# VHH binders against Serine carboxypeptidase-like 19 (SCPL19), part 18

Target 1, 268 residues: Serine carboxypeptidase-like 19 (SCPL19), of Arabidopsis thaliana (Mouse-ear cress) (q8vzu3)
Amino acid sequence: SLLVKSLPGFEGPLPFELETGYVSIGESGDVELFYYFVKSERNPENDPLMIWLTGGPGCSSICGLLFANGPLAFKGDEYNGTVPPLELTSFSWTKVANILYLEAPAGSGYSYAKTRRAFESSDTKQMHQIDQFLRSWFVKHPEFISNPFYVGGDSYSGKIVPGAVQQISLGNEKGLTPLINIQGYVLGNPVTDKNIETNYRVPFAHGMGLISDELFESLERSCGGKFFNVDPSNARCSNNLQAYDHCMSEIYSEHILLRNCKVDYVLA
Short names: E, the ipSAE of ESMFold2; O, the ipSAE of OpenDDE; V2, 0.75 times the mean of E and O plus 0.25 times the DockQ between their complexes.

## First folded at step 7 (VHH; framework vhh_8h63_2)

Design t16 (from t12 with L103F; at its last look DockQ between E and O 0.06; V2 from the best seeds 0.00; counts 0 for: pae E 11.2 > 2, unsure alone 64.5 < 65, placed apart)
Fold by ESMFold2, look of step 7:
Structure t16 (fold): chain B 268 residues (1-268), chain A 124 residues (1-124)
Amino acid sequence: as target 1 above (268 residues)
Amino acid sequence: ELQLVESGGGLVQAGGSLTVSCAASGRTFSDYAMGWSRQAPGKERELVAGITWGGSTYYADTVKGRFTISRDNAKNTLYLQMNSLKPEDTAMYYCAAHIKYGFGYRTAEEYDYWGQGTQVTVSG
């Protein structure tokens, strides 16, 4: 694990504690799940602990951290082809709770699998992996074992969140250790700015290698860095966005690991 | 265990062309994301090209338009076609691979297996 003191785009040292790391899952450690952990700013020793699960295409737990309930947000809502600076949010849940932002299943964010079989996902597998993740994480963080614990997530995570609570409860009943002080779950749609979210996802997808340099350059050139509420008469921008949307939906629908969408889909 | 052996390096005149190749043995070649990196004395290692399991490609800006990466899964071989070579392309060229499904292929840190390299020298 790593205690992070600074982030690109945020001026100065972070005024909250951020930890990142991997937890190995499975008998042979064939899945590595990445997480972000933000301690409560109030009283981390006694405040609730929550694991936050983000669902939906193109988002990892960094989207939960940046666009849902975490301590940071992008400054302003105008996108001009670069990632805007980061600032503190006024209403972060991490002011009064400890939050784990888990990247699951493998293929989300920085999480990965060492075999194709381990990479294959299902809702039931994800629920089991969350339980395994938590037990291993608590071994490394014994100071949080007794904190009231919740599973949370957005509406895309609807079945996964309650199922994870069930798996944790069953694990406790079977005597798996450490026992997790599970209290329940929270499902919510925190207010998000769709414009900033949409604009960030395009350069984020490029940075992750999900779209080609050629498609990204074409998007930048034709759209002027604005990928939402675009002028319908700008046919080049609209066609490029349609190619981007098609590529992203194809990748997630077909469980393709790393597809680099080429610009030649733009004009078909 | 995956083994990577590069070949095809040599001396070439500026403006010329050269193809380097990488023979893979051990694990099934088609399971890997593959790449080419290079390192000149006193320089950082640079990933110049990458190719996914499905054939999607990445190129560093320094070689884009001049280099072409390709793979032949039937021959377990990765290729780098280098055209319009410049003296600045002089380096040891390394074949790279990883089998981390869901992980990227666009930086050298993502790769687990490396060959011993083949020298490319461009005179000027």
Scores: ipSAE 0.000, ipTM 0.291, lowest interface PAE 11.2, mean pLDDT 74
Fold by OpenDDE, look of step 7:
Structure t16 (fold): chain B 268 residues (1-268), chain A 124 residues (1-124)
Amino acid sequence: as target 1 above (268 residues)
Amino acid sequence: ELQLVESGGGLVQAGGSLTVSCAASGRTFSDYAMGWSRQAPGKERELVAGITWGGSTYYADTVKGRFTISRDNAKNTLYLQMNSLKPEDTAMYYCAAHIKYGFGYRTAEEYDYWGQGTQVTVSG
């Protein structure tokens, strides 16, 4: 592990404690997971500890640090070819919590595997790897074992976080050490049930006034309330969905109040 | 890992129609957003059409109104119906997949899985 005192783009020393490092996981140590650990700026010994899992999947949790709940952000919105300047955020969760930003699975950020087989990942495997990572990390950071512990994440991590919590709990029950003081989890704009979420896009659009009453009624009638994975032979439904898509073509579907940039390279 | 295999390419006259297909295997097809990209000789690969795991579609301006992307999750198959074909549509057509959430529609370079492609040639 390394204590980071300064960063390119930030003037002077960092006013918070940042640790980075690798944890080897797997029976053969074939996976090396990279992390960013920011200590609480208030009381590290008593404040909660949270591991943060950025979605994607495969997006680095550095996105959490720089673009979500962390202590740093880039100044400005455009890259001009030089080292981008950094500034402190006023809303950082690190003001009251220790946050462990994990890059997982292997292939995310600086995390890697030593073999091709070890690069293979699944949601289930990810859950196990997170538990294994934490067990190992806590051994090297025993001062944080007693801190109330939470698992946090956003976007696709909605698929991972609950399972990771379950895995940690099961590990505790099985007597794995050290015992993790898991208290719960936090999710931001999580992926949960794809069908429900996808289907709700149409009524949501209608509720927000993005499509007309007439189109919505036509969609309901022709599609039978199912607006995803529709039968291509249902021409009426397909045509109405095309009309829906047309109405939504200039709207950022992930957040209708934000600019539509087509592709978001930052958060997923 | 997801494997993608395109088929249905061939020679077609201008104004004609053609449907290319992509068979997916290895993982759950329904978990992926899919797309068709094409690359003509000496040109950059470009996204032609995309379809999310939920069924929302996107088309390049050059093919809007002429091409239709669709998917059959039960058959693990992606389709591209191409109508009113033009010589400038001549290209190698690639099936692509990604499983990212929150990024919207991606450029051709941002997909995670690719097929070997199927050649579409439109004669003038």
Scores: ipSAE 0.007, ipTM 0.208, lowest interface PAE 10.5, mean pLDDT 89
ESMFold2 (binder alone), look of step 7: mean pLDDT 78; pTM 0.796

Design t17 (from t12 with S30D K100R; at its last look DockQ between E and O 0.01; V2 from the best seeds 0.00; counts 0 for: pae O 7.0 > 2, placed apart)
Fold by ESMFold2, look of step 7:
Structure t17 (fold): chain B 268 residues (1-268), chain A 124 residues (1-124)
Amino acid sequence: as target 1 above (268 residues)
Amino acid sequence: ELQLVESGGGLVQAGGSLTVSCAASGRTFDDYAMGWSRQAPGKERELVAGITWGGSTYYADTVKGRFTISRDNAKNTLYLQMNSLKPEDTAMYYCAAHIRYGLGYRTAEEYDYWGQGTQVTVSG
């Protein structure tokens, strides 16, 4: 692994910690998966850890860094026919979370295979490889084993993300080590026919610090831990979900990292 | 392991033509991208041409239009036809195989197996 202190196109040293490296997977180490890792700016020891899946051999995982939730963006206005300059974003998720950007499957970005058989991919194989990657990565990063862990992804990874969560959970049940503290998953901009609302949205928003402890506890209490397909006659749960939806709508409209919702709004 | 053996190098006059070949052999052989590189004294190794199993090709700007890479998969043999040779083409020419599936094949650093080389000398 390499701790990166500067990047081409970015002026000066990076104000965040960036690590890159390869993890070998497979019985003979015949796949090498490349990753970028950005520590949380707030408290990396205790903040959540997320793996972000961008997908596709035509798109490097740096696309997650630049186009989704990372600390960097291209300066689009100052194009001069060379590699575009980079600047910091004010609203990256890495201000409050540790994010691991994985290039998978082999053929994505710098990730590769040593044999043609190992290069061939399927959704099921990719899901298993993500689990293998994480177990090996955590061995080399034991300080993050206990952090709350999430799997996230965008359009191309929407069907892979839930499958990877399932493989991690099955691996834990089988006693694979290190045990991964999996809490759920997030889909940022899925390609599915509809946005999939899951029972993990509310705990994820709480874990990321987007809603207050008070609102989250009120949701858990009134909704019984189920935050989708709720009984509309359950007025307390419905009111709390309305407050949650309002808070998330305000954050989306204004700035995602600047708001926490208060529970008193819901109880009135 | 994969073995690569070049042949066909020699002395040729400027403006002339030469074909070099590379025989591949070993315990196992798989579908690799193949290439030709060259190295003149005091210079870095330069990939001059590459070809995938499916026939997609790459040529360095310095040789485009003059060199042709080809592969006979039945004979496990790689060829480089060099036309309109210049004194600047004088170098040791190496056959190479690229086994890292999913990465590019257009720089010498991306190749994993190398032959012993065959000398091509172009007199002026």
Scores: ipSAE 0.059, ipTM 0.455, lowest interface PAE 5.6, mean pLDDT 74
Fold by OpenDDE, look of step 7:
Formats: sequence, C-alpha cells, structure tokens
Structure t17 (fold): chain B 268 residues (1-268), chain A 124 residues (1-124)
Amino acid sequence: as target 1 above (268 residues)
Amino acid sequence: ELQLVESGGGLVQAGGSLTVSCAASGRTFDDYAMGWSRQAPGKERELVAGITWGGSTYYADTVKGRFTISRDNAKNTLYLQMNSLKPEDTAMYYCAAHIRYGLGYRTAEEYDYWGQGTQVTVSG
C-alpha cells in the first residue's frame, strides 16, 4: 500500500489521508484488486467504514471519489488539455466516514487479472470477490475491523451490493475471519429489477407531468398496468404506448432534467 | 457474451428507404445500450444512431430527420429505418452494444460488442 500525500492538479498536500494499494484475491492469487482508501476526516477509529462500488459495470471507483461522494472534484466542466485542477468538495462523505473505493471486477481501473481465466467475471463471482477482498484488506487494516461497516454503490452496483452484503453475512456465519461488522448497505440510483423499473417509467412520466392524466388513465386501463413487452394484439394498449412514446420522444428518459445529448456524465 | 447479427442491407436507389435489423443473443437485450455505426471505404467508422437501455435516441447530424433507430426488447432486435437515402450513406453498417450504465451513447469505438455488418449501397 501507498500513502498519497499530493496529487497533480491539487495545490499543496492533501488535507485528508489517502491510501492506495492492491489486494490479491483468489485461491491462486490471480486477481489483483486496486483500491482508494480515504480515512474519515472526523474520527477514523469510530466513524463508519464503507466500501463503495461504482457501477458500469467495470467503471473505476475513482468516479465515486471524484464525481460522487468523495473529497475531491475537478474544477470546471471542460478539459483544456492541461492537468485538470482539483478542489475539495464540501459535501464529502469522508467528513464523517471512512470510504474504501474498490475497483472491481478485474479490468476496472487499475485492477487486473494475471490469467485470462481469472479475468472472466460475473455478478455472482464479483460478490464473492468483494468478500474475499474485504477479508484480506481487514487483515492488513485490523484497526478498522470493529468499525460499523457498510456496502455502498450506485448504478449497476444495485445488482452487486445486496449480494455482496449477503456473501459477507454468510461468510461471517461460516466462521470466516476476520468477522466483518456489516450493518447494512446504501444504494444510489441503483439498477434493481429491470421489469419493475421499466414498467414504472409510465407512472413516473405521469407524475412528472410529461404525459396527461387522460393518457395515463387510458394506458392503465388498456395495458392493465403492464407497459413493457405488451401483446401486439392489444391494439388499444399499443396505440396508447405509441402516444406515450411520442410525448417522451425528446426527453432524456434516463434523467429528464438533463439534455438529451450523445454522452451523459456522472453527476455529483 | 452478446452476439449481434445484422441483416437487411442491400442496394437501393437514391431517395429510397431501407430497414436494417440486428438480432441479439446470449444475454438480456434490454441491459444494453445499442447503436448503429457505419464505415465507408477509406473513411473512419462513425456513430450513426444510438439508443439507450432507457429508449432515448441520438442521431448524427448527417442522418437526423432521415433515420430512425428503435429496439424491440421482446424480440431482442435493434432496427434502423433509413429514409431519403443518399449516395453518401453508402457504407457497411454495424450493430453495436455496450453495458456501461451512465455513459450514454458512447463513441463508435467505445462499444463492447459488434456484429459483422451489413452492406448498404445507395446508387445515384
């Protein structure tokens, strides 16, 4: 591990403690997971510890550090070809929590696998790897074993975080060491059940005033509350959904307050 | 792993219409953001149209108003309806997919999965 005292783009020494390093996981140690660890700026020994899993999948959790809940952010919105300046964030969760930003699975950020086989991953495998990572990490950081521990994540990590918590809990029950003081998890704009999420787009649009009461009522009646993968033979529902699509045609459905642009960005 | 297979390409006269399709298999189709890219001989591959997992669409300026990208998740199929075709639309058209949530349509080179392409030729 390495203690990082300064960063390009940040003037002077960092006013918080940042540790980076690799943890080897797997029976043969074929996977090396990279992490950023920011200690709480208040009371590291008593404040919660959270592992943060950025979604994607495959996005670096540096995005969590720089674009979500971390202590640093880029100044400005545009890159001009020079070293981008950094500034401290006022809303950083590191003000009250220790945060471990994990780059997982292998291939995310600086995390890598030593073999092609080890590079292969799945959601289930990632859940297990997170547990393995934590067990190993805690061995090297025993001072944090007793801290209330949470698993956090956003976006695609909605599929990973609950399972990771389950794996940690099961590991504890099986007597794996060290015992992890898991308390819960936190999700931001998570991917969960695809069908439920997809179906909710219609009532969401109505709630946000993007479609009329009349159209919404017609949709509910004709579609029976199911607005995805509808039977093409249901002409009424299909027509109403077409009307819905028309209303939504210029809307960025992933975030209705943003412009419908070619590429969107992570918002803090 | 996701497999993509394009179809529907062919020869069409200027001003004509054509629909190309992309059949996806191997994973849940609705998890992916999809796109159509094209590459003409001697030119770089360019993103023509994109559609997110949420259904939002993007079009290159060169095809806006003429092309329509759509998806049928029940059929695991991506479509590109091309109207008012021009000779400059002649290219190999590729279906592409990515599963990076929060990144939108991406550039042509940032997609993770590609088909073999279908040739579209527009005669003047």
Scores: ipSAE 0.017, ipTM 0.279, lowest interface PAE 7.0, mean pLDDT 89
ESMFold2 (binder alone), look of step 7: mean pLDDT 79; pTM 0.797

## First folded at step 9 (VHH; framework vhh_8h63_2)

Design u1 (from t14 with K100Y E110Y; at its last look DockQ between E and O 0.01; V2 from the best seeds 0.00; counts 0 for: pae O 14.9 > 2, placed apart)
Fold by ESMFold2, look of step 9:
Structure u1 (fold): chain B 268 residues (1-268), chain A 124 residues (1-124)
Amino acid sequence: as target 1 above (268 residues)
Amino acid sequence: ELQLVESGGGLVQAGGSLTVSCAASGRTFSDYAMGWSRQAPGKERELVAGITWGGSTYYADTVKGRFTISRDNAKNTLYLQMNSLKPEDTAMYYCAAHIYYGLGWRTAEYYDYWGQGTQVTVSG
């Protein structure tokens, strides 16, 4: 896991702790699920803990963090040509709850599978994997196991959210440990802008050390900070985005988490 | 329920050009990554091109520089412009949609909706 001290677009160090990381799940560790974790501002030791799920197209768990209920928001509700700066929000759920933002299933956001079979998914498999993720996560975060626990998500997470509650309860009954203090679920309906998320993913990858300074600078220079709806005639931007896509694909195949990619022939 | 209908296939001479298109029926076309896969007789299916809802593209090495994928979100239509065609390009061409955010749109196994295909035959 990693404690993140700053984010692109926010001035200065974060006034809260943001933890990110991967949890390996599956019989042979063949799925890697990425998460964000923000502690409650009020009383993290006693406040509820929630896992927040998203399942809709074009928006994954970072949308929960930045558009729905986390401590930061982009200024403005809709894309306006550039990625707007981040500001603190007065209405964050993390003022009174600990929130774990999960990227699932594999293929969403930064979450991936190591084999083709592991990418196969069903609602039931996803519900089981969420339970497995939580048991593993709680082993590494035992200070939260007694907190009242909820599963939350947007409307696209429909039956996944209540199904995960049922799977956690069944896991407790089967004797899976640690026991999870499951209380129920909540649903929300965020308003999101997928263009802002797409643009933010590249600076985020750079900030996490997933791509090199050289590649990031080349992307910024050639694409002007716009990494979606690329002008088809802008060959330099297109080539640099292909290098970025290749680099991110190598993370899947070489397990080079947090390594810089070097792409000598593309850094024009 | 997203439905995809390909058209524009046919017989073309080697070295020639052809455009295939895919009409989508659905309210979410602009939110999907889209792709073209092909399957020749006796061969496995190959993803030849993909395009995200934001316009980022992917091409298989076998077609790079010769094929161009594009989309018109106002018309709910996906296109594949195929130039410098070779007999090896003969195949059934399928339109497909990928609904999740991530890099899965560059791999055929991760596409969720498929059309019935349109035949492209390159003679000579």
Scores: ipSAE 0.000, ipTM 0.220, lowest interface PAE 13.0, mean pLDDT 75
Fold by OpenDDE, look of step 9:
Structure u1 (fold): chain B 268 residues (1-268), chain A 124 residues (1-124)
Amino acid sequence: as target 1 above (268 residues)
Amino acid sequence: ELQLVESGGGLVQAGGSLTVSCAASGRTFSDYAMGWSRQAPGKERELVAGITWGGSTYYADTVKGRFTISRDNAKNTLYLQMNSLKPEDTAMYYCAAHIYYGLGWRTAEYYDYWGQGTQVTVSG
């Protein structure tokens, strides 16, 4: 592990504690998972500990650190070809929580595998690997074993986080050590059931006042509550969905308060 | 190389207090997690207390509430304030440095640097 005292783009020493390192997992130690650990800026000993799992899958957890709930962000200056400047965030969860940003599975960020076989991953495998990582990490950080522990994540991690929590819980029940003080989990913009989520876009739009009552009623009647993968022969439903699309055309699908621009609003 | 030199040990009566210190030199003191271990005659060396780079602390159950570990990075010094001392606390107290603050502190092989120790004797 390494204590990071400075970062490119940030002037002066970091005002928070950042640790990075690798944890070897697997029976043969063929997978090395990289992590960023930011200690709570309030009370590390008593504040919750959260492992944050960035989605994708395969996106680096640096995205969590810089674009989600971490203590740093880009200043937003126009890129001039030089190192982009960083600044402290006012909304950082590290103000009240210890956060462990894990790069998983192997191939994400700096995480890697020593063999081709070990490089292969699945959602289920990742859940197990997260548990293994945590068990090993806690051995190296026993002072955090008693902290209330949470699993957090966003986007595709909606598929991983609940399973990881279950795996941790099962491990505890089986007597794996150290016992992890798991309290719950948090999801941001999670992927869950894609069909349900996709279908719910229409009633959601109506609920948010983005489409009229008349259009919604017409959609319900003509589409029978199914607004995705509709039968092309259902012309009435198709036409109503086209009207829906027209209403939504200028609205950012991922955030209805934003305009539909080809911009990554996470950077804004 | 990081050199560690303990001091402050001595004879104290049960119920008394004592502070031992560890002076560090060489490498950057603030880059290391620090700890106190002790070894009584005929017993294995055991971790007493630890403190991370940022000041997070860990205590053995036997000393929790009685001992306080602290560090002064400006002085490159580690401290162990021992209150309510018991005869069972009699031991050679060792200062140690690690790049990890893990359970491995209970095993000598995981220590990066050791001091020579300072003797603490508590009379009943």
Scores: ipSAE 0.000, ipTM 0.186, lowest interface PAE 14.9, mean pLDDT 90
ESMFold2 (binder alone), look of step 9: mean pLDDT 79; pTM 0.796

Design u2 (from t14 with R27F E110W; at its last look DockQ between E and O 0.01; V2 from the best seeds 0.00; counts 0 for: pae E 17.3 > 2, placed apart)
Fold by OpenDDE, look of step 9:
Structure u2 (fold): chain B 268 residues (1-268), chain A 124 residues (1-124)
Amino acid sequence: as target 1 above (268 residues)
Amino acid sequence: ELQLVESGGGLVQAGGSLTVSCAASGFTFSDYAMGWSRQAPGKERELVAGITWGGSTYYADTVKGRFTISRDNAKNTLYLQMNSLKPEDTAMYYCAAHIKYGLGWRTAEWYDYWGQGTQVTVSG
């Protein structure tokens, strides 16, 4: 573990407390999970503690720290080939919460496995590993055991966060220690049920006024409410979906207020 | 050989003070979180106080404000200053070190290493 006092691209010492380290998990300790821990800038002792799980899967949690809800962000300066400058964010959740950014599973960021077998992962395995990580982490950070605890995540973590909460809860019920004071979870732009989500794009577009009432009604009638993986023999539905696609062609599917450009808006 | 050796226990009157110490050897003391647990007859072992490698402290509610845990990394020694002692504080006090992580942790499993304990008895 290390207390980080400065970072490349940030002038002077960090004005918040940042701890990084590894937690060994598994019976044989074959997996080492890396984390970034930012203490609350208000009241670490009483403020909530949140573990943040970046999606992907396999994306580094540094994305949470720098691009989501953390205290740092890159300045909007044009890249000049040097170390990009960092600045403090005004919207950081660390103003009122302790946040633990976990790099999981092994292979994400600096997290690694000591064996090939241990490197193998699944959603279910990750859920268990998160619980193991937390139990171990709390042992080394007992001052945070009583803090209200939340699990947060975005994107693919929509598949992981609920399961992780379930594992934590089950562990508590089984008498695993320390007892984790789990209060709930938070999801940002989560992946949940892909079929439901995909299918809902059409009614959503209509609701947002991106397609006409006439087109929507035609879609409903011809497609029977199923707008994905439609039967190719249903020509009317296919044609209406083509019309829908045309309407949406210049709109960024992940953010309807943006143009459909080959740009990563996450960095905006 | 890794060792934790507690000392300083004894008999003390209620309201009195006592300091127990734990001498560590055979491992890199500064890399470990350390803690004091106690076990009274017929009761389960309970965590009393903990101190991380970074110096953050934790206290059980029953001892908060009365006990102080500290460490001297230069001396590889852990301390527990106990003030305003109560008969309820009577127990065997154990020093523990932990850096190992695992699944299915119990209170007694939190730590990699335990000492043999030092007896603290508070008379009413």
Scores: ipSAE 0.000, ipTM 0.194, lowest interface PAE 14.6, mean pLDDT 89
Fold by ESMFold2, look of step 9:
Structure u2 (fold): chain B 268 residues (1-268), chain A 124 residues (1-124)
Amino acid sequence: as target 1 above (268 residues)
Amino acid sequence: ELQLVESGGGLVQAGGSLTVSCAASGFTFSDYAMGWSRQAPGKERELVAGITWGGSTYYADTVKGRFTISRDNAKNTLYLQMNSLKPEDTAMYYCAAHIKYGLGWRTAEWYDYWGQGTQVTVSG
């Protein structure tokens, strides 16, 4: 896991605790699920803990962090030529709750599968994977085992959220450990801007150490901060985005959590 | 509906070169990892080469250094340049597509979509 002290677009150190990382799950560790964890700003030891699931098209779990109930929001509602600054929100649920933002199923955001069978998805498989993820996550975070626990998500996650509660309860009854203090579930409706989210994924990957300083600087220089719907006549930007795509695909294919990729030399 | 149409096969002398191509339609080509497999009579199908949507490549040991896979996303076309051909390269060559954004492009069992194939025959 990584304790994140700052984010691109936010001035200064974060005034809340943010952790990111991967948990290995599946029959032979075939799936790596990425998460964001924000501790409560009030009393993380006693406040509720929630896992937040985002199931809608075109948006990863970072949408929960940035657009739904997390501590930050972009200072603009849509992309208008640059990555907008981030600001604190007064509406954050993390003022009084600890929230895990899970990227699932494999193929969402930074989560990946190592085999074709592991990549195949169904509602039932997702529900089981959420239970597996939580048991493993709690092993690494024993200080949160006693907190009241909830499963939350948007309307697109509808059946997955209650189903995950059922899987957790069944797991407890079957003697899976650690026992999870499940209390119920919460449903909400997130707001999403696909262009802002798409554009933020590149600087976020850099901030997480998934791409090198050299590659990120080349991307910023050549693309002018815009990483979607790129002008095809801009060969430098297109070549650098191809290098980025290659780096990200190698992370998945090499089963390596983090990597600093070198800038590739591409002659047009 | 996904369609993969191979072309460019033929008869070539040992030591020669040949390029086969695959025209893709009915899907967003740039979202898929692509590959070439081959099957000789009486043999199991062998994944020869694969390439991701981002350009990362894989080659079977039997063809490393001799074959080059490439893609042209603007033309929705996959290529296999075959150099230094040997009689044991004689096979039906199939274009294949992985599932959308799939991570298993290095193994033939992970490819769900296949063309009809193009015959490559190496004499010598």
Scores: ipSAE 0.000, ipTM 0.144, lowest interface PAE 17.3, mean pLDDT 76
ESMFold2 (binder alone), look of step 9: mean pLDDT 81; pTM 0.814

